# Designs tried in a protein design chat: miniprotein binders against a7ua95r516to809. Part 177

Target 1, 294 residues: a7ua95r516to809
Amino acid sequence: ASLSLLSISDLVPDLQFIFFWMSNAIEILYFIQQKSPAYMQTIELMDDKAGSKESLLSATISANEEAMTILEEVIMYTFQQCVYYITKTLYVVLPGLLDCNPFGTEPSSEQCRRAAGVCVCAVCVMPEAVRRVVSVFQTTSDLLQQYQVHSEIQSQMFAYLFFFTNVSLFNQLIDKGPARGWFQRSRVLQIQASVKILLDWAKGAGHNHLAQKFFAKFCSTVTILASPPQQLSQMSWKALCAEHPSLKPVQLHRILTQYQLMAELGPLPIWQPSSEDEAYIYRTVDLLESFENH
Short names: E, the ipSAE of ESMFold2; O, the ipSAE of OpenDDE; V2, 0.75 times the mean of E and O plus 0.25 times the DockQ between their complexes.

## First folded at step 11 (miniprotein)

Design po13 (at its last look DockQ between E and O 0.03; V2 from the best seeds 0.00; counts 0 for: pae O 5.6 > 1.5, placed apart)
Fold by ESMFold2, look of step 11:
Structure po13 (fold): chain B 294 residues (1-294), chain A 91 residues (1-91)
Amino acid sequence: as target 1 above (294 residues)
Amino acid sequence: SDPYLIEFIELLLEAVEKLIERLKENPSPEAIELLKRAIELMTEALDIAREAEEEAREGNPEEAEELRKRILELLIEALRLMAEALRLARE
């Protein structure tokens, strides 16, 4: 029943419980790693009249290894459970980011901007679709800090969440974009503005390098689609590949073909793949990204 | 000297007691029972740690070492109970 919930606020009690277990396991694991070497040194300095200190030392090493294995399995299990809950919520809210208008004729957004001035109500300045995504990230960050989860685990969590976000947005844009009008220039500029709000959140939260790394494919796509037609049509395939190394040849080719259609630049192909890339532009199996890739 | 084992026992005991308190808010009787057994093991481990110190003071280092190996076994079993309780609570 609780796994069917889609709002992050409804999942907070489950996430709090899971983070509490994870945090306790991490604390015990850290204790073993930091204190066990000194303990084993005290065993080595003990009186060895019967040779029995070697037996205690061996038992201590074996027990520590087994304890660390159990704790690492708990940490991995709880990490996977957190990721499951959080990405289930992200899956539902991310598509709306591609449909929203951050420049805002929405009544609640307009009234909040007028009442708050420049920037006193950051949540009210955002479109609702962007706010829903930011709320998932912010709630996750708040919980990680509340339970003082180790910084390496926090980084791994946001690396996966940004990876998941990139894959979800990229796949939907490529797969559904033509039918939903997301390749229209005015829409691409709206999408670009919405993504900038997410990137600004990530920078303020201390995760700028992770966001830059894991959003690269989606951001490259939006950058191409937002380019003026005169500038883009003058660039060779080789130049575009060099400027957008995160895009596979089949992905770049599909984006450029859709751009040409939506910009009404005529039916004749403008961008000619290199001879080495021509074998790969038809690999439709490589068009969409896998959620299993990290 | 057993400061490592005593600190380990106390850290695990504290963690298990906090986990039981959290489970009372949304009960899982099977998980709570496993955690109560883990508390019993850690309480026993503290008593064994006291006995190991007495044996060391009395000049019986081999007996103290056997008691310390017993503590290690109890720690591992308590950790296994904790991990199993998590799986039961997440069913």
Scores: ipSAE 0.708, ipTM 0.922, lowest interface PAE 0.7, mean pLDDT 84
Fold by OpenDDE base, look of step 11:
Structure po13 (fold): chain B 294 residues (1-294), chain A 91 residues (1-91)
Amino acid sequence: as target 1 above (294 residues)
Amino acid sequence: SDPYLIEFIELLLEAVEKLIERLKENPSPEAIELLKRAIELMTEALDIAREAEEEAREGNPEEAEELRKRILELLIEALRLMAEALRLARE
């Protein structure tokens, strides 16, 4: 099947098995961790009639340690598989977010048409492109809750998914934005509105802190690009660096350069990098975000 | 194809085998029998995983994905048996 046809709904059956396995492994791990001390104490209290007590205790400790190690590997493996499938789906739907016009009357999705009632839920009123992205996250959240996955694992999964989403959107915007007209003010405002819907969802889902942290680069980029020329032209390089600490000097310089071109602004000395940052603005290797650093 | 699935199943098999050897020192025959069944399921899962890799290599991704579902079902059942065995060994 072409990657373009892969929906999160198509992956739900496979994800259900993986999440079930992950949840069971976690449950078994916690069971071992909670019961092992009491069991060892019981062995310690047994009458040492045959000198077998120490051997039994040692065997029990070793068996528990090995079982825990295996279960940790299972949890890690299933986590990685979930992330792999979910990010594959995100990869397909994320480009649509940058091209989305959230202010347009896009016809309600066919799925909402089948429900005899106008669903006025926040998801049903979303633009299709935004809804597709939110659907991936919501499905993930629903599965994590359904299988009662530990909150720490849920947080780690959403941290990674938000990281992946930020890197993907940021890199696409920086690399393809000028050519696709995404740096035009009208298009930037559309992107800003679309991202706001996603952030509002994340807030409603209880992931506000993670979303703010991991979307910082993309949000900073969009905020700069959405700024009126009159306002942005009054901000110095140093002020922009301080206001947008998530952006590397090379990234900020690229954004400002493209903004200047798009807005037909002459050279702005106020945006000139500091002498300290001047060496860093030429590090083109640092321009795009890496997926490996997470 | 998940290139790590075979390696993962092999690691689980090794671990369950070691667990059986250790539990033999305090024989819960019932727990040992459950772990033996877990090994059987994991072994079957390993065989299916090899088949899934071959199907994927031959360009049958739909069949490979169906086999993957079966692998996961077997592994889930194996883990349930392991949990029950560990519970019984502690009673």
Scores: ipSAE 0.016, ipTM 0.384, lowest interface PAE 5.6, mean pLDDT 83
ESMFold2 (binder alone), look of step 11: mean pLDDT 83; pTM 0.813

Design po14 (at its last look DockQ between E and O 0.23; V2 from the best seeds 0.00; counts 0 for: pae O 6.0 > 1.5, pTM O .770 < .8, placed apart)
Fold by OpenDDE base, look of step 11:
Structure po14 (fold): chain B 294 residues (1-294), chain A 85 residues (1-85)
Amino acid sequence: as target 1 above (294 residues)
Amino acid sequence: SDPYLIEFIELLLEAVEKLIERLGNEELLKRAIELMTEALDIAREAEEKAREGDPEEAEELRKRILELLIEALRLMAEALRLARE
């Protein structure tokens, strides 16, 4: 009940605090890493008055190692907390993406109504369900930029968030898709259009490579399901495996089986798995993606 | 640079003050503030010594600043751990 009310905006004060700590800890870590060699060299160049140099060097090394360890722990913890809160927000908004009709006239968001003019920004023209997902990513991006978080950490955060999003959407589509009618071509085309808007945002935000990499499974699934029966029925199992290498044999087999049922296609020998893949198509444990394997 | 270190310590102080408001555990975080405040004072002194052309004394002061910051960070990390239990 309480999680359904959690918006990214409600988390901003907490996230700001965590991002502040994370950024500062990173800056201190880099400062220590850059200064420590010079400092040690300065100690090494000091006149060895009464064995004090060796003790000072040892103490400095130990202090630097301890400091770096603590800072790494703080960075790791703050990163995990950011991801935890952001993914909770994503968990709430992602199901709406699969039910979204991007071709419908949804009313413009209240926030853009304050300007006397129709805001034609890319976010304002998005369907509400897509906008909610994009808002989580945009808020994350804005916070990372505001606190000048190192680019590598930004990339790692977006990699994880895209991974989480892909796993969540993929698993929901595979598990609930048949029952929800998401495998129907009209619904698939809506999902495809919604995902395209998200990918276009990611491209505009400079995360195109990460988005393409981490959304590959979901995009492949949507692409297969969006394919016309006449086109897809001409593609062999081997060709589909080659075109969609992100899908495991069990996943591809499940998608094709559900597609066949939805499209009322008879048995298609051309979709028969190879003898090599035949053992793998029954590995139901590999059907859904794990959140742990990132 | 020394100016960056001062700005950094000021940012850390602001962060700890916000942590106190949120987490409580006032004793550990108050001690962290004391250490960071001392570090800030020493950082100002180090900047002055560097300007006066005594880089050796400035470097010794920078070492002391780092020691204080490490201890402050340790206390903050401990406060965060205790807040999770």
Scores: ipSAE 0.019, ipTM 0.393, lowest interface PAE 6.0, mean pLDDT 83
Fold by ESMFold2, look of step 11:
Structure po14 (fold): chain B 294 residues (1-294), chain A 85 residues (1-85)
Amino acid sequence: as target 1 above (294 residues)
Amino acid sequence: SDPYLIEFIELLLEAVEKLIERLGNEELLKRAIELMTEALDIAREAEEKAREGDPEEAEELRKRILELLIEALRLMAEALRLARE
């Protein structure tokens, strides 16, 4: 199985199976949590002639604890399996967002019109790299709704998927950006437009607050890199830190260094870190994000 | 009867029936149905014993129902693990 050819649609049968199990386990767990206190109160009101009430209470507490433990393990296992399959697909398709061009060109539009004899606007078609990522999110959303997965679990799922997306895109941009030319302004503007499509999807799907929270680091990076040189050169380090709190000092320093190089603003550093940040701008262990932080 | 135990049995039965519709007759799921069916029969007996003024026997039957339902739930969880392997 080639990683570059893995499609979310190939995984739908497996995901349907896993979401089905997860949704049933959640429903049963919720029932226990909502109904068990009333049941135990009914037992406590019983007449206790020989201590048999206490034995039933003890058995009921033990059974509820065991049931919740089993159900939580099923939910955790199925959630982890969903995340594994979905992020495996995301890992393969996300790099394409950094290379794609979401804008149409006049020659492409004109050639499309001439070849077909009618206007077939390539500009009206979502770029393929963006479509592949959106397809993963949309398929996940459709399955969660189809199987009526509890809304809190749906939110946790998308929180993790957006976190994974942010970490993956940020790490690749920082790590591979110089070699791939991704810090060139025209490329950054293309990346910004592609990410906007993802943010619009998240807003339309009801996940705007999660996207705002979990895409913050990557979006801040792209916003800085997309800024006009005249605007950015007039901002102090302190002002940039205040506008982009999601970026660690080492990350902001790296982004600004690459910006200055690609905008040809000269060799002398424009942005001087504050005294309190000085020790942190060279912590290369903090440069890339960990997938373990959710 | 006790609404909690009856509702618990009903939820488990519905879940197992849906699983069988999608996966076919798995041995573990068929055994889970047997346990839940036994639990339902015992739930009716426990209600009769409570009405007849024998609450200690009713309490013992309720404990048996809980044991059956937990075992059925274990079988459903194991069926999930085996079906994905």
Scores: ipSAE 0.460, ipTM 0.831, lowest interface PAE 1.9, mean pLDDT 82
ESMFold2 (binder alone), look of step 11: mean pLDDT 81; pTM 0.783

Design po15 (at its last look DockQ between E and O 0.48; V2 from the best seeds 0.00; counts 0 for: pae O 5.0 > 1.5, pTM O .725 < .8)
Fold by OpenDDE base, look of step 11:
Structure po15 (fold): chain B 294 residues (1-294), chain A 85 residues (1-85)
Amino acid sequence: as target 1 above (294 residues)
Amino acid sequence: SDPYLIEFVELLLEAVEKLIERLGDPELLKRAIELMTEALDIAREAEELAREGNPEEAEELRKRILELIIEALRLMAEALRLARE
């Protein structure tokens, strides 16, 4: 009950605090890393009056190492907290993406309606379910930029969020898709269009490479399911494996089996797994993606 | 002269002030502010000594500044830990 009410906007005050600490800790760590060699060199160039130089150098090294260790812990902790809160909001909004009809006339968001004109911005024309997902990513981007978080940490944050999104969407589609009719061609085309809007946003935000990499499994699944039966029935198992290398043999086999059932296709010998893959198609433990493998 | 050490201490002070506003634990954070204020005063003194041509004494003060920064960071980390519980 309480999780369904959690919006990214409600978390902004807490996220701002965490991002502030994360950014400052990164800046401080970077400062120590850059300046420490110069300080050590300055100490090394001092006249060795009374053996104090070696003691001072040792103490400076130890202090810098300890400070860096503590800062790394703070950065790691704040990063994990950001990921935790943001992924909780994603968990709530992601299921709506699979049920979204992007071809429907959904009313524009109430916030843009209060401005005396029809806002035609890319976000305002998005379906509500897609807009909610994009809003989480956009808020994250805005906060990272506002606090001038180092570009590497920004990339790691988006890599994880895209990974989480892909795992969540993929697992939901594989597990619940047959029962919910998400494998039907019309529904698949809706999902494909919704994902395209998200990918187009990621491209516009400068995260195109990360999005392509981390959404590969979900995109491959949607692409296969969106393929016309006449086209897909001409593709061999080996060709499908080569075109969709992000899918494990068990995943591809499951997708094709469900596609065959949905499309009322008879047995297709051309989709028969190779002798090499035959042992792997029964590894049901590998069917769903893990959140731990990142 | 390490003008960046002053900036470093000022950044930590700003961070501690934000923690006080959010976490509301006055004891750990008050102590952190005291340590960082002392560190800032010593950093200014070290900068003056370095400018006056006494780099050896300035370096001894730098050691003390680093000790104070480390202790402040420990208190800040503890405040963050307690905020999780």
Scores: ipSAE 0.019, ipTM 0.453, lowest interface PAE 5.0, mean pLDDT 83
Fold by ESMFold2, look of step 11:
Structure po15 (fold): chain B 294 residues (1-294), chain A 85 residues (1-85)
Amino acid sequence: as target 1 above (294 residues)
Amino acid sequence: SDPYLIEFVELLLEAVEKLIERLGDPELLKRAIELMTEALDIAREAEELAREGNPEEAEELRKRILELIIEALRLMAEALRLARE
């Protein structure tokens, strides 16, 4: 598959069509919801001598319900199609976040450092891998605003995109991290900086609470891995579970194991799991997350 | 803010016309326009019958408009599904 064929910008015409359908279905649905009660009241107050107003009222109720059902199905279908196209693009670009260096050996960072005088470092410190992910989120946001999609549906869409991003990054880090060297402390700090750029975008776009909720597992993982040994070694298993409730016992155990290897620490008694958690720290079926919504 | 049924039909016509601009005027959307055009003609007749003191006949025509609205919505939804195939 070509990178050009998987770019979000190449999918914009298809997304514009789908958002157009969604937006029009929403508009018609809200028209029915807003106007039909008053219309039905006018029917009910009619003084029809033949009694046929009951037949009209019944037909009106039935038609409105059927119309709303059709429109809700269109909205659901178009929402799923948008998420499908967008997450397909995200799946391709997200792994690059784990390999990039936001601290400035990228060509854009070198170009900004070589410039004499004033440099706008916010643009210069965003590596291409981070830029590709931000571009997907920003393009999605721009399209939702262009078609005036209701804010609740916009929030639901970004909730799915952040959930997908979290699962993808977490699973790749856990699964490929040892072989790719992603658990080295310098790499973890680079990953942490890259994720901060995404969180800053989400905050500026008005989605801070969604990002805090749905990135929690990946952010907790990186926060633990980035912690200095002097600080982390004084935190008990119970304290770590309390600070990082998004992590399952098997996940926390695996993260601490990788931390010990990279920091060259032996086992710590303070990290002994509680008796309740002891049964679960080796359940490898629970290690990776599912992309399926629960 | 005309009668609810007329406003409903006009909203559907606007949506269908926009879809035709994007889909190249498929047969299902041409049929939806025909149904909504018929619905507007029936709405004019229903208003005249109501003014003439024939509210029972006007009510029957209004039920026909509802049927045309639903059929047009079904055609629009089917056109979307076929365009994505």
Scores: ipSAE 0.560, ipTM 0.868, lowest interface PAE 1.5, mean pLDDT 83
ESMFold2 (binder alone), look of step 11: mean pLDDT 81; pTM 0.768

Design po16 (at its last look DockQ between E and O 0.42; V2 from the best seeds 0.00; counts 0 for: pae O 4.6 > 1.5, pTM O .741 < .8)
Fold by OpenDDE base, look of step 11:
Structure po16 (fold): chain B 294 residues (1-294), chain A 85 residues (1-85)
Amino acid sequence: as target 1 above (294 residues)
Amino acid sequence: SDPYLIEFLELLLEAVEKLIERLGDPELLKRAIELMTEALDIAREAEELAREGNPEEAEELRKRILELIIEALRLMAEALRLARE
């Protein structure tokens, strides 16, 4: 009950606080890393008055190492907390993406209606379900920029969020897709269009490479399911494996089996797994993606 | 004397003040503020001494500043740990 009410806007005050700490800790760590060598060299160049130099150098090294260790722990902790809160919000909004009809006339968000003009910005024209997902990513981007978080940490944050999103969407599609009718061509085309809007946003935000990398499994699944039966039935198992290398044999086999059932296709010998893959198609443990393997 | 150290300590103080408002355990964070305030005062003194041409004394003060920062960070980390529980 309480999780269904959690919006990214409700988390902004907490996230701002965590991002502030994370950014400051990164800046301090960077400062220590950049200045410590010069500082130690300054101590080394000092006149050795009564053996105090070696003691001072040793104490400085120890203090710097300890400070760096603590800062790394703070950075790791704050990063994990950001990811935790953001992924909780994603968990709530992601299911709506699979049920979204992007071709429907959904009313523009109330926020854009308050401006006397029809806002034609890319976000305002998005379907509500897509906009909610994009809003989580945009808010994350805005906070990372506001607090001037180092670009590497920004990339790691988006890598994880895209990974989480891909796993969540992929697992939901594979597990619930047949029962929900998401394998039907019309529904698949809706999902494909919704994902395209998200990918277009990621491209506009400068995360195109990360999005392409981490959404590969979900995109491959949607691409296969969106393929016309006449086209897909001409593709061999080996060709499909080569075109969709992000999919494990068990995943591809499951997708094709469900596609065959949905499309009322008879047994297709051309989709028969190779002798090499035959042992792997029964590894049901590998069917769903794990959140732990990042 | 690194002007960046003063800026850093000022940012840390602002961060801890915001933490106190949010986490509500005032004792560890108040102590962290005290240590960082002391570190900031010593950092200003070290900058003055370095400007006056006394780099050796400024260096001794830098050691003390680092010790205070480390202790403040430990208290902050403990406050964060306790907030999870």
Scores: ipSAE 0.019, ipTM 0.483, lowest interface PAE 4.6, mean pLDDT 83
Fold by ESMFold2, look of step 11:
Structure po16 (fold): chain B 294 residues (1-294), chain A 85 residues (1-85)
Amino acid sequence: as target 1 above (294 residues)
Amino acid sequence: SDPYLIEFLELLLEAVEKLIERLGDPELLKRAIELMTEALDIAREAEELAREGNPEEAEELRKRILELIIEALRLMAEALRLARE
């Protein structure tokens, strides 16, 4: 409802409840999977003079299946609730990354160096916009660890959060970038530095593979935009497609068009799409990403 | 046979007691505790019947325990959904 209800700190009590249920449902499901086969074997070894063990075995199988169904539904429901609340918060804070200046976070403050020791100086001086995003990820990670959520579920959670972040940043850049001046070279370099801080957080948290996979489209975009004109103008359309496979033809074409405008380059023959791709560079339905593709 | 059913019930009881700390004492969770407490008493009775040479009667009680576990789990899941609605 209000913006104060969208902060991650305001959501912690609700998230604690949801993570509690998720972690306990997973633990109970694991218990059934690990212990039920041995139990059913003890039933099969029972002395069956009256044939009653088949009735107990059947009832046990049916009960275990029903219990696992209920628990799987709880896990899916709680996962979806967590994602819903966390992404609502994330949606509010992500646009600030495109407007902030991360270069003001250099460790030059003597107070920051002495207070933080050797490991945390960059974190304590980062721009507020980057800090707000990192705080969402860090709070999520802390809660998942606090409630001992299974590591596979933690990975699935961050896979979706990184996917959401990529879609949000890419769509904002493509849609609003011309009006906001985000394609200016100095601005692109600032965006690149901000994304590096997020990628460094993900690596330190043990999610480097997920971040590399799910940020690929936005990172490719920023890499192209940050390239010096002397170097980028030497790369053909085919070479750019091969180097940046996460970008659709319409997306790559739009990015190169914005690059050309900002670098004051005339049309470059080497950037003409292949005949097969030329039909696809005008498919505006493919320009922006959907949040529903995950 | 009873270690599995007893451990199952103990895991569920631990979960629901922590839920009550968070949600107060809603009627559905109170009922779930009653069912699981009844099931634990039945589990101890089933073990004694097996030791006394009444294994078929013990097996019938074990089927009753399974029914109580499922009903308790259903009540806990319903309480979760109502708290989030």
Scores: ipSAE 0.587, ipTM 0.877, lowest interface PAE 1.2, mean pLDDT 83
ESMFold2 (binder alone), look of step 11: mean pLDDT 82; pTM 0.770

Design po17 (at its last look DockQ between E and O 0.43; V2 from the best seeds 0.00; counts 0 for: pae O 4.7 > 1.5, pTM O .637 < .8)
Fold by ESMFold2, look of step 11:
Structure po17 (fold): chain B 294 residues (1-294), chain A 85 residues (1-85)
Amino acid sequence: as target 1 above (294 residues)
Amino acid sequence: SDPYLIEFIELLLEAVEKLIERLGDPELLEEAIELMTEALDIAREAAEEAREGDPEEAEELRKRILELIIEALRLFAEALRLARE
């Protein structure tokens, strides 16, 4: 458990090297795709007095196929290496979002929220934990643009980073939340504010659709936990499932159980699972999300 | 003679030279530069043979260029893997 590579800044030299390889491989691959068909047509049109053009055409087809295979493997390997290094950094910094206070310790922290959000409030400061996560996303975006990585690959990169972020935050909250006090209402509101900063970054960076898709489970969880008791207690199990389709029955049941404990509510009949969901609320194998799902 | 093979060689050589500049002198990438320089020389020879009416020799030289390109690409990929192991 070394503290080395805790910051994305420490990884930039390695990431620059990897993105440099990736961008060169992409450029060469696109060259082949763009110009190889015309070249093969010129071979077919050659005056073939020696009968050798068919051999050249065959060799050209074979070489192009092998070249594209090599380049695609380089692109895939470099993509996987980028994801590996970036998610290693995210894994270390993401738990801090659950512990930080974006409202600060000053009496004016609630006033900052009244000024229409944390990142636009003149009296609020972005917490260090949130800044570390935003820095990972922003540095990744800057590197992808610096090396002119194709937009499809940029989208795939952020799709995975948002997926990873969602899984990490959700699993930490569910698994460690009771012991860490993260289900207390004041903590849930702090978590909600911190996640909003990430969502605002994603929107400003042009990744709003990806963030909406891949943060849905964690955001639904926080939304339920942040709901006032008089509002949530009037929503049936079926209504909650319909409002939060990203949550599995076992996950929704666990969230409601933690909510009851923290809000000091007794069992509510309206939260009894439907008959079709009763078989699933005790499937503990489905409680935590897998990092392998993309 | 065709500009496709020449342009392909020049793109790969440029990529390899930029990478060597960034990393110093990786052994595999130095070999890739040697292969690409040889491929450029052979490409010029193939163009001359085609103009002089010796098409079988020109076509054989073009197949040699393709082999050199593939070997350089393999070295490019292998150098990346070795630098990251």
Scores: ipSAE 0.578, ipTM 0.851, lowest interface PAE 1.1, mean pLDDT 81
Fold by OpenDDE base, look of step 11:
Structure po17 (fold): chain B 294 residues (1-294), chain A 85 residues (1-85)
Amino acid sequence: as target 1 above (294 residues)
Amino acid sequence: SDPYLIEFIELLLEAVEKLIERLGDPELLEEAIELMTEALDIAREAAEEAREGDPEEAEELRKRILELIIEALRLFAEALRLARE
């Protein structure tokens, strides 16, 4: 009950605090890493008065190593907390993306209606379900920029969030898709259009490579399911494996089996797994993606 | 004399002050502020000694600053640990 009410806006005050600490800890760590060699060199250039120099150097090295270790722990912790809160918010909004009809006239958000004109910005024209997902990513981007978080940490944050999003959407589509009718061509085309809006946002935000990499499994699944029966029935198992290398044999086999059932296609010998893949198509443990593999 | 060390301590102080407002356990965080304030005062003194040309005293003060920063960071890490429980 309480999780369904959690919006990204409600988490902003807590996230701001965590991002502040994360950014400062990174800056401090970077400062120590850059300055420590110069300080050690200064100590090394001092006149060697009776063993005091070696003791001072040893103490300085030990102090710097300990400080860096503690700062790395703070950075790791704050990063994990950010991911935890943001992924909780994503978990709530992501299911709406699969049920979204982007071709429907959804009313524009109330916030943009307060400006005396129809805001035609890319976010205002988004379907509500897509806008909610984009808002989580945009808020994360805005906070990372506001606190001037190092670009590598920003990339790692978005990599994980895209990974989580892909795993969540993929697993929901594979597990619940047949029962929810998400494998029907009309529904697949809606999902494809919604994901395209998200990918277009990621491209505009400078995360195109990460989005393409981490959404590959979900995008491949949607692409296969969106394919016309006449086209897909001409593609061999080997050709599909080569075109969709992000899919495991068990995943591809499951997708094709469900596609065959939905499209009322008879057995297609051309989709028969190779002798090499035949052992892997029955590994049901590999069917769903794990959140732990990142 | 590293003006960046002063800036570093000021950033740490600002960070700890914001933690006090949000995480609670005022005792650990107040102690961390006291240590960082002392470190800032010593950093100013070290900058003065380095300007006056006593590198040995400046280095001893620097060592003391690093010890105080480490202790403050330990208290901060403990405050973060307690906030997780």
Scores: ipSAE 0.018, ipTM 0.452, lowest interface PAE 4.7, mean pLDDT 82
ESMFold2 (binder alone), look of step 11: mean pLDDT 75; pTM 0.663

